# Designs tried in a protein design chat: VHH binders against q9xw16. Part 5

Target 1, 132 residues: q9xw16; the task's number for its first letter is 1
Amino acid sequence: MSGWNAYIDTMTAAAPSIKRCAIVGAADGSVWARTEADNVFKASEEELKTFVALFNDVTQVPAKGADIEGVHYVVPRTEESLIFGKKENTGFFAVKTKSAVLIAVYEGPNEVAAQVRKAVESMQTYLNNAGY
Short names: E, the ipSAE of ESMFold2; O, the ipSAE of OpenDDE; V2, 0.75 times the mean of E and O plus 0.25 times the DockQ between their complexes.

## First folded at step 25 (VHH; framework vhh_7pa5_2)

Design t25 (at its last look DockQ between E and O 0.09; V2 from the best seeds 0.00; counts 0 for: pae E 8.6 > 2, placed apart)
Fold by OpenDDE, look of step 25:
Structure t25 (fold): chain B 132 residues (1-132), chain A 126 residues (1-126)
Amino acid sequence: as target 1 above (132 residues)
Amino acid sequence: QVQLVESGGGMVQPGGSLRLSCAASGFTFSSYAMSWVRRAPGKGPEWVSRISGSGGSEYYADSVKGRFTISRDNAKNTLYLQMNSLKPEDTALYYCAKDSGPPPAPPLPGSYFDYWGQGTQVTVSS
């Protein structure tokens, strides 16, 4: 396991509602680390490439939504470095660092979203400060 | 000038314990994550453990998880590695390293350390 798995573990520990998550390259969507075993993050390379490209113009994302792991999410909110997707009792937070995109897919009521966001944004801040 | 000086190494029997120290100077210690890295004979460097600048986050290689504990005293500019349940496989030269990024994750580009000490020898042998 790569050292980046520690980051995956950190995020999942911080927000138990996170079911799957991944750290991918912001430039090409290459997978640096992801949840495995019973909760494998299953997005394809092509899908991730498309996904990370959404950050090039986040203002357009709410109109078209976002796809992760073959699932289409509506996108109620975007920020310069954040995409929030929702589908029924599931959702995702994706945040962009200097060189990476952190994606966390969660399940649960709306109340869990705040914790998930905090987890990924905390990691975002850490990585940005580290130059990543 | 950045200086890292390791100490605390030695020879112990399997199952024994050692506590390594690393005295750091020449930079704002608390602003940087620190790592322990080891190099066994005939092998390349192996990342062992990492601790964030504040000490709030610790990371361990699977090979040492549960046995080693990394810590730091920012007031003393010192990094520590408590090594318990030592195994012959732990025999290596141990370095403290100033981190420049997150734990190593090949094939990621760039370097994760910008300075290493000279190391302290740990020998685990019956």
Scores: ipSAE 0.063, ipTM 0.392, lowest interface PAE 2.0, mean pLDDT 89
Fold by ESMFold2, look of step 25:
Structure t25 (fold): chain B 132 residues (1-132), chain A 126 residues (1-126)
Amino acid sequence: as target 1 above (132 residues)
Amino acid sequence: QVQLVESGGGMVQPGGSLRLSCAASGFTFSSYAMSWVRRAPGKGPEWVSRISGSGGSEYYADSVKGRFTISRDNAKNTLYLQMNSLKPEDTALYYCAKDSGPPPAPPLPGSYFDYWGQGTQVTVSS
């Protein structure tokens, strides 16, 4: 497998409630890898450019919400390198590394959200330690 | 063809120093970031250090920060790793790696770099 696609597989295996995910460049939102086939991560590069720019000032995101795949999410809170979004029975976690943003879209109640957050944060830590 | 040849390994006492070299050929060396990766006996690969193509940015794993220094000489197509204050825990087979395509993937959790050297053994024991 190509290098970044293995990271997609690792995250989806670590948290099965993740339905779609992507690794995108933090500077420009370009897609380095994503879920494909029946679970294609559909966000456009222009939408992703806007999305990754939210990390330039995460304190303003809760007031605005965030859009991914044409879906608007409420953002209950953020942390310096993390954005959590919710809509109905779905949500996302996005984390920023030195060079990338990891986005995981999941389905399920809040009880599964902790597993999703742990999966993306463990990968965030690994990539930061690897210089990414 | 792309070739990476590591050298400079050997046996040293704890607290000692060693410098690894990696001779690169078959690609435009200065255009690519390079990494050192190690494999201890019975363990999976561990990323050690990375340097940008120009040499302007250097990154280190926490386990080696302050003790190891990565560098490169783009005129000689050579990557280096200066290892100081060596510990038994640093015992491993050390590889240099060319980062994979755009954007290059980092060292494993599940896939290797697209090109590896043969590795050079570093053993730290009394």
Scores: ipSAE 0.012, ipTM 0.198, lowest interface PAE 8.6, mean pLDDT 82
ESMFold2 (binder alone), look of step 25: mean pLDDT 79; pTM 0.801

## First folded at step 26 (VHH; framework vhh_7pa5_2)

Design t26 (at its last look DockQ between E and O 0.08; V2 from the best seeds 0.00; counts 0 for: pae E 9.8 > 2, placed apart)
Fold by OpenDDE, look of step 26:
Structure t26 (fold): chain B 132 residues (1-132), chain A 126 residues (1-126)
Amino acid sequence: as target 1 above (132 residues)
Amino acid sequence: QVQLVESGGGMVQPGGSLRLSCAASGFTFSSYAMSWVRRAPGKGPEWVSRISGSGGSTYYADSVKGRFTISRDNAKNTLYLQMNSLKPEDTALYYCAKDSGPPPAPPLPASYFDYWGQGTQVTVSS
């Protein structure tokens, strides 16, 4: 098992509403780790390459939305290192580290979103401090 | 090939100070976090301190916090450990260790590192 899988487990444990999760390269969208088995993160490499490129200019993302796993999400707003989207009772949080993008797809009411955000931002902080 | 060469060890009295150095080669030094690990007689390896690749983040074992300072010079491919207020309990062989990949949360296990130097001996005795 890749060492990065441990971070997937940490995020999913911190927020039970997370259904799928991935850690990808910020430069090219390559998959470093992802949820598997019953909760396989299914985004293609090509899709992820496009997705991580959104961080090059986050200001335009709300107008366009974002696609993950073939699903289109509305993006209400963005931050420099944060993109989040919503679709009905689902959503995603994506945060950028020095070298990676962490993506968490969740299911539940708006109330669960805060916990998901906290989980991915905590990991973001940890990895940034670690130099990743 | 990866090489780590420690230096700066020696014998000091309690309360004294030493500064260890580790010269690194064979890899992109700034791309990896580095750690100091020590092994005392009759004991297993103990993680001492870690520094991120950029040097912006540092971590310490509780046993050395406030007394030891880890630093690095990426231009010189060198890792440092400033040891102040040394105690007899600090007596050990000190190793420079290279980060093997994504780090677990501290304290770091010795198995996390993929390469160690030969070590430099630190002896604290009155």
Scores: ipSAE 0.022, ipTM 0.305, lowest interface PAE 5.6, mean pLDDT 92
Fold by ESMFold2, look of step 26:
Structure t26 (fold): chain B 132 residues (1-132), chain A 126 residues (1-126)
Amino acid sequence: as target 1 above (132 residues)
Amino acid sequence: QVQLVESGGGMVQPGGSLRLSCAASGFTFSSYAMSWVRRAPGKGPEWVSRISGSGGSTYYADSVKGRFTISRDNAKNTLYLQMNSLKPEDTALYYCAKDSGPPPAPPLPASYFDYWGQGTQVTVSS
């Protein structure tokens, strides 16, 4: 009975290059919703706990990179509530809201990254305004 | 203007089948989860089933699991409920409902609804 699946659908519709995404709790990385079926977002709970903790000090993330779904990404850019990761022709955007972290993994060249960022930041703003 | 119009109700014998439809307009249908809710005679509303905006995730009340199937056609802005193996206990006015937005954070409570149709009557009697 989770309404959070609708937000997964909204993000993937807004940026078709998103292949997998999830909404996880900002405090502990617990999964509230994720893409399923053939596009299962398959990060472990322990990996997600480590990942969301990166937002405690985003300034140290570019030096170390980030791991999602067992894949290591270089992190060329962070902002207070945003981590951007790249690996070859794939990447991710992660944004933090008041209560959650939104993670979107995409495929494609650099020009699709702007669409992905716009999609996750639009949802971030919506959830923050709703108190999440 | 949001509008939800249910149809497909009627009288059937126990063990029979019905397919309910809900025509939606006035909002971006594919962006919202949808639910079926029923109201039996003399009872309050009972949530029956829910489907995500894409149709990729479905949920059912224990009383109908295995007998009812929720589906949607986002190209036609239509929500469906296939009801099989109907029992007298399924007699109710059936409404489609639009979820009202994000639920509270975990632990997760029930979804909220902001718009309802007028309902379609289902009567199961031998």
Scores: ipSAE 0.006, ipTM 0.125, lowest interface PAE 9.8, mean pLDDT 81
ESMFold2 (binder alone), look of step 26: mean pLDDT 79; pTM 0.808

## First folded at step 27 (VHH; framework vhh_7pa5_2)

Design t27 (at its last look DockQ between E and O 0.17; V2 from the best seeds 0.00; counts 0 for: pae E 9.3 > 2, SAP .712 > .668, placed apart)
Fold by ESMFold2, look of step 27:
Structure t27 (fold): chain B 132 residues (1-132), chain A 125 residues (1-125)
Amino acid sequence: as target 1 above (132 residues)
Amino acid sequence: QVQLVESGGGMVQPGGSLRLSCAASGFTFSSYAMSWVRRAPGKGPEWVSRISGSGGSTYYADSVKGRFTISRDNAKNTLYLQMNSLKPEDTALYYCAKSGPPPAPPLPGSYFDYWGQGTQVTVSS
């Protein structure tokens, strides 16, 4: 078992609309933890390396979009340490901490998206304050 | 390859001071919490202090609080322990330790995955 699984559980419990999520290393995209079993987060190693590099300059991301789990998302907006992607009735929020990127993939209407964002940003703040 | 090299130990009289250093290489130093751990003769390891990756949060064992100060210089990949008001009970081999990602929120006594060889501190009259 991964010691980071508890953080996956915390985020999915806070926002049940999260279908899959992961915590990956900010430098290399290596998976520290992810949803498993029936809801496996299925991004490849190369895809995750490319994805985390988007945080090197988030201002470039809306023009390019983002790929995760083999799905291309339109990125309507970014913030200092946040990327929001949309495709049809699905989306993702990704936030960067000092050491990691937290990725949550969800499905549902806009009110669900706000709950997902809040769950991920709460964890981001917690990990940053703890030095991670 | 992760390497941690401690230095700055020595012999001091009670009430004296020492500054320990730990040179780190082989990993992104600023991404990990770092700790000092000591092992007195005939005893198991005792956690001494921890500092977050950014340096923004510090934690101390009750036995050293107010006397020891942990710090880091992320530009130089170096961890420090300033030890003041030293007591004979502080005599130990002091190690720096790299924390791995924790299974729970960071707390004093977190898991360590790499250790240095240690530097000896001896406090005796």
Scores: ipSAE 0.006, ipTM 0.112, lowest interface PAE 9.3, mean pLDDT 82
Fold by OpenDDE, look of step 27:
Structure t27 (fold): chain B 132 residues (1-132), chain A 125 residues (1-125)
Amino acid sequence: as target 1 above (132 residues)
Amino acid sequence: QVQLVESGGGMVQPGGSLRLSCAASGFTFSSYAMSWVRRAPGKGPEWVSRISGSGGSTYYADSVKGRFTISRDNAKNTLYLQMNSLKPEDTALYYCAKSGPPPAPPLPGSYFDYWGQGTQVTVSS
């Protein structure tokens, strides 16, 4: 396992509602780290390649939604470096850093979303400040 | 063989300044990002600053931003850290760290290929 797994652990510890999490290359969707064992992040690299490309034009994402792990999510809105989606009692937050995309899939009521967002954005800030 | 040798540490009063140096050898220096990491007694390593291989991009931990300046001279294979407005909380052993090939996380400890032996910085009145 790469050192990037430490960041996965940090995010999951910060937001217990995160069920699966991944750090991928922003350029190509290559998996740098992901949750494993009982909570395996299952998105393929091909899928992730498509997903990270959404950040090239986030304005179009709400119209078409986003797919992660074969699941289609409604995307209510986007920000320049943030894509989030919802499906029933699940959702995801994806944030883009200089070099990476952090993806957290969570389960729970809408109230837990704030904590998940905070977790990934905190990591985003840290990585950006570190040049990643 | 990769070697990193830090120097320039010492004892200074709060508000003082130090300039650390790291002499690198055994690899193409300009091809790799370099970082400073520090470890205070009883605490885990803390990433301090990073500079890209070319020196065109610099990054700082919030705790040192505005006070520390990282730079490098690729012709001399040397990394620098100018530390101004030093505080007691800056007291630590400062390491020069070589980044590995991407992807390499910026966490201190096991995420850099090589570390120096460190140079001690003590800020005390």
Scores: ipSAE 0.020, ipTM 0.282, lowest interface PAE 6.8, mean pLDDT 90
ESMFold2 (binder alone), look of step 27: mean pLDDT 82; pTM 0.817

## First folded at step 28 (VHH; framework vhh_7pa5_2)

Design t28 (at its last look DockQ between E and O 0.03; V2 from the best seeds 0.00; counts 0 for: pae E 8.1 > 2, SAP .682 > .668, placed apart)
Fold by ESMFold2, look of step 28:
Structure t28 (fold): chain B 132 residues (1-132), chain A 126 residues (1-126)
Amino acid sequence: as target 1 above (132 residues)
Amino acid sequence: QVQLVESGGGMVQPGGSLRLSCAASGFTFSSYAMSWVRRAPGKGPEWVSRISGSGGSTYYADSVKGRFTISRDNAKNTLYLQMNSLKPEDTALYYCAKDYGPPPAPPLPGSYFDYWGQGTQVTVSS
């Protein structure tokens, strides 16, 4: 399985404010690829299983918030296949495809959020169209 | 070594048809899903279609569904894309790619995977 790391590189290049990201299986949170080394995406398997299950009913997420990498985020809004989380000067976008969840954690002011969202949504569209 | 060679591109008027071919070598062709990907001028790569290793399952991008048909001939190690009702927005460089599916990953369009062909140009204009 030699190709998933290139997807991580593509997302981080498209939105430099992304500090950590991962592609995980939508059914069970298994990691297909993630940022490594100094930018290690540190979520556990159990945390990822809980996180991807949020997409089973996104309407309940704003009331509860969301946890990733041991960090609790306020979730101001969701869409059918998107969860946006915010904490201080950091945030995340997570999008669901047919088979995967793409998670991008960014740092910086809220004005960079659109670039991060565009990067993950572009990859979401690509993977959905590829049957993933 | 894996080798993918696309052919069949050319200029065609709107409403016309073309059939693209991809000759594969250097791997067991029937064991892998295959995809067509295109890159229009000034745009990023766009996945077009995928077919399973056996040929039993096919998938299409919404922009081409109903107009394009992917097929394969595993005896000839060849992937095909029949393109009907062509539109100017179909103008692009078309690549075939050795697809891995989840898991393994689909190839990224362009040069990110060593399993991309060199592409064949399709131009749709009056």
Scores: ipSAE 0.013, ipTM 0.229, lowest interface PAE 8.1, mean pLDDT 81
Fold by OpenDDE, look of step 28:
Structure t28 (fold): chain B 132 residues (1-132), chain A 126 residues (1-126)
Amino acid sequence: as target 1 above (132 residues)
Amino acid sequence: QVQLVESGGGMVQPGGSLRLSCAASGFTFSSYAMSWVRRAPGKGPEWVSRISGSGGSTYYADSVKGRFTISRDNAKNTLYLQMNSLKPEDTALYYCAKDYGPPPAPPLPGSYFDYWGQGTQVTVSS
């Protein structure tokens, strides 16, 4: 089993509103781990390559939005290592570490977004401290 | 899901040769550095060799330099370890390991790998 699966489990446990999530390489969008089975993360490698490249210039992302799993999200704002999007009652948080991008897609009212963000940012901090 | 399946192990006499293979699946093989790690009875894991995703860079433990050669065929999703001039101290279970990401230097066993195979047994004995 991939050691990164434990990270997937940790994120989903920390924020039950997360429906799908993935950990991908920041350089190329390669999938390190993802939710599986009924909640399989479906983004293609090509899509993920494009997505992780958004972090090269996050300032432009709000004007363009972001696509994940073939779904287009409005991106209200970005931070240096954070991109979040919204679409109806769904959204995503994506955070960049030194070597990875963590992506969490959630479903629910706007109130659940805070918990999702906390989950991915906590993991971001942990991974950064670990050198990843 | 990530799968690593090692093969090619066996029993040889000192001075003999073996070629190990590792069939990889469940990830973009060429995007990740791969390593061979071995565990001898009663000892902890020992890093043996590492190869970058593209295959352009190779690294070896001092104990195997000049004797072992790591290579990969990205079209076949396969990692190889050519072991020549085998010694009794090379006796171990040999694992194929996938890096979390492409670190700039050889990692310590278990530190930078997110997946290990079941291993293939190499026994060097007269």
Scores: ipSAE 0.031, ipTM 0.306, lowest interface PAE 4.7, mean pLDDT 88
ESMFold2 (binder alone), look of step 28: mean pLDDT 80; pTM 0.811

## First folded at step 29 (VHH; framework vhh_7pa5_2)

Design t29 (at its last look DockQ between E and O 0.08; V2 from the best seeds 0.00; counts 0 for: pae E 7.8 > 2, placed apart)
Fold by ESMFold2, look of step 29:
Structure t29 (fold): chain B 132 residues (1-132), chain A 126 residues (1-126)
Amino acid sequence: as target 1 above (132 residues)
Amino acid sequence: QVQLVESGGGMVQPGGSLRLSCAASGFTFSSYAMSWVRRAPGKGPEWVSRISGSGGRTYYADSVKGRFTISRDNAKNTLYLQMNSLKPEDTALYYCAKDSGPPPAPPLPGSYFDYWGQGTQVTVSS
């Protein structure tokens, strides 16, 4: 678990519009790393446990939406290992690796969303290839 | 051409202090996280500390928390490591590294850092 903060820094550097993000365990939502200090990622243990369980069947997620940091997002798009949520001028991308879920919360227009998705998916691929 | 030059190593007594510097050139320093990594005799590389590109977030290995402080001066393209309350187990070759790709978890700096200095030796003995 040491060194997971480096992955937080890498994602925020790749897509500066990411305001908060976290790496959590896919089985139970436990936080391995998150943005801290000025941009604390504030999701409760209960929220994260519910959130990562959404990946058990992503096809059901558009009907439910998703809650992160006490905010409810509409989920217009899912893929096998990706959930995209949107609310007003804010949104999130979440991707699942073998062992983890990467969550990035961003602010900005749809142009920004594409860059956030690319950053998160690049990290997803990297971690999967590394066995995580 | 990316260049990282560490300095400030030396011999100190247990309990002493030392400040390492890393002069960076050849890239936009403020855009990248930077790390300090050390290699003690007979051990593999050990990640020590990391600072975000802006300098607003810092991270430390458990073994150095409360004793070491990472900082950067983006106007001078310089990374620092203030090491206080030094112990014999801090004896190592200390490197700074540009973090252009994901570091490993746990970090394996040789496998994931793009660019890397020559290192500066820190020896703590009585």
Scores: ipSAE 0.014, ipTM 0.132, lowest interface PAE 7.8, mean pLDDT 82
Fold by OpenDDE, look of step 29:
Structure t29 (fold): chain B 132 residues (1-132), chain A 126 residues (1-126)
Amino acid sequence: as target 1 above (132 residues)
Amino acid sequence: QVQLVESGGGMVQPGGSLRLSCAASGFTFSSYAMSWVRRAPGKGPEWVSRISGSGGRTYYADSVKGRFTISRDNAKNTLYLQMNSLKPEDTALYYCAKDSGPPPAPPLPGSYFDYWGQGTQVTVSS
């Protein structure tokens, strides 16, 4: 087991609405850890490579949206190290650290989004502090 | 058996300095990243700093950046933490911890360390 799996568990524990989650390399989209078993994060390496590249210019992302696991999400807005999207009763939060991108796909009413964001941003802060 | 013994703690005034040491034994010291973790009264453990096995990479919590310096002497199996410009909020029990996580994953508080020392008390007070 990769040590990064513990981070997946931490995020999913903090936000039960998270259905699938992944930690990937910010440079190339390589998967460091992801949810498995019944909740496998299914994004391909190619897709993740494209996704992490969105952080190179987040200002353009709202215009075109973002794709994760073959699903197209509307991106209302972005921040320098944050991309989030919505699709019906689902959505995602993606945050960038120094070396990684944390992606959490969630399902539920809009009210659950705040908890998901808090979970990934908390992890973002921790990893940044740790130099990752 | 793995042993970690911290030393160098004490009481200092704000703005003062301390140098902590951790003597390690029972494992190949240079093969493992080491961390300093601290626990203040009534608070959970806080990761402070990490250094790779070779010493080539160092990491710091934002709260101590610019003030603390982690280092190691692999020939002496010793980990160090130079603490400058100490603040009252730095008051805590400081632990030396052996990293158990596979690289490059950083440690999670309380979950990524094989072993902890008994700790050395650092008190910053006027």
Scores: ipSAE 0.029, ipTM 0.308, lowest interface PAE 4.2, mean pLDDT 89
ESMFold2 (binder alone), look of step 29: mean pLDDT 81; pTM 0.823

## First folded at step 30 (VHH; framework vhh_7pa5_2)

Design t30 (at its last look DockQ between E and O 0.38; V2 from the best seeds 0.00; counts 0 for: pae E 7.7 > 2)
Fold by OpenDDE, look of step 30:
Structure t30 (fold): chain B 132 residues (1-132), chain A 126 residues (1-126)
Amino acid sequence: as target 1 above (132 residues)
Amino acid sequence: QVQLVESGGGMVQPGGSLRLSCAASGFTFSSYAMSWVRRAPGKGPEWVSTISGSGGSTYYADSVEGRFTISRDNAKNTLYLQMNSLKPEDTALYYCAKDSGPPPAPPLPGSYFDYWGQGTQVTVSS
């Protein structure tokens, strides 16, 4: 058990449509915490290393999309510290802090996306205020 | 029994430097990431820096990035924090902390950091 598990629990509680979630190092994609049991986040460290590097230039991401857990997502939107991916009735929000990337994979209609975004951005704000 | 003993604190003027040390015992030092945490008067604990077990990865709070350097000597079971360009807002009790993973999660309301020592006082004042 890691102290970061509490952050995972907080995000998943705030947005029930989140199916899988992870907190990883922004520098190397190392996994700090992830959902487990019935909802195991399955991205490899190699994949995550590639993923977190997308934040080095988010403007290029919409053109090529992003891969999470072996699934390719189109990326309709990026911001300086946010990547939004979509695939059918699934999607993900990834937000970056100084030291971490928070990734939430969700399932549901477009209406649930707003709640997922709010959950991860709230956590992002908390971590930023904490110096991360 | 995990034991962490900090040293090297003191009083310095703004712009000065200090080097903190932490002597660790009671566990396989090189197998765990180590962290520095500080507590300023009237504030909750604040994560400062973390170094991986091997020393290959380091992490810093935004407030100390570029000024502080964390390092370790696994042969001596010792953790270090080189603090340069110190500011009055760096005044705090500094703790050495053992962590199961890098970096330690900042405390959520009602939570605390894992094992830490008694702390060493750092005071930055003109």
Scores: ipSAE 0.053, ipTM 0.363, lowest interface PAE 2.1, mean pLDDT 89
Fold by ESMFold2, look of step 30:
Structure t30 (fold): chain B 132 residues (1-132), chain A 126 residues (1-126)
Amino acid sequence: as target 1 above (132 residues)
Amino acid sequence: QVQLVESGGGMVQPGGSLRLSCAASGFTFSSYAMSWVRRAPGKGPEWVSTISGSGGSTYYADSVEGRFTISRDNAKNTLYLQMNSLKPEDTALYYCAKDSGPPPAPPLPGSYFDYWGQGTQVTVSS
């Protein structure tokens, strides 16, 4: 068991539009916690290893797009520690901390994306301040 | 059966030092990260520090970084917290906690640790 499950609950409570989310190790994509049951975050370990490596050079990500849960997203926006992906009415925000990557997959119109971004960035700030 | 027993608390004046110990048994101590967590009167738990199973990585809350040092002796199954430059705000019950990998999470309301000790009181007053 892990105290990281409480962070999953905190993110989903802060942004109800989040359908699935995970916290994974930034070095290798290992899953520290994820949404489960009917909302299981379905990415494989190999997929997550490739995904977290995108943060090694975020400037290349808009040209490549990103894959998570077997879904290819176009990436209209990156920042040094943030990747935003879109596919139809779904999207994701991923943020990198010192040790982890937080991934939140949401569904809904673009108007809810700001709520999701705020939730993951707030958690990013908290973890960075705690040394993670 | 996991057992964690804290000791070394006491009353000190501001600027003083204390060294806390946590004796662990009932599990392979070196395989698990260990943490110190504190509870001030009327407050919820506040994460203080974490050390990896090998002792190679240490982590601190901003409020104690530079003043507290976490360490462990895996041959003695003992976790330590050296507390220097103590302030009245450090007054609390201090607990050691066994974490489960992956890296220990900082505390949130309802943060989960596998096991907790009984706590040792640290009181910093003039």
Scores: ipSAE 0.013, ipTM 0.304, lowest interface PAE 7.7, mean pLDDT 81
ESMFold2 (binder alone), look of step 30: mean pLDDT 79; pTM 0.793

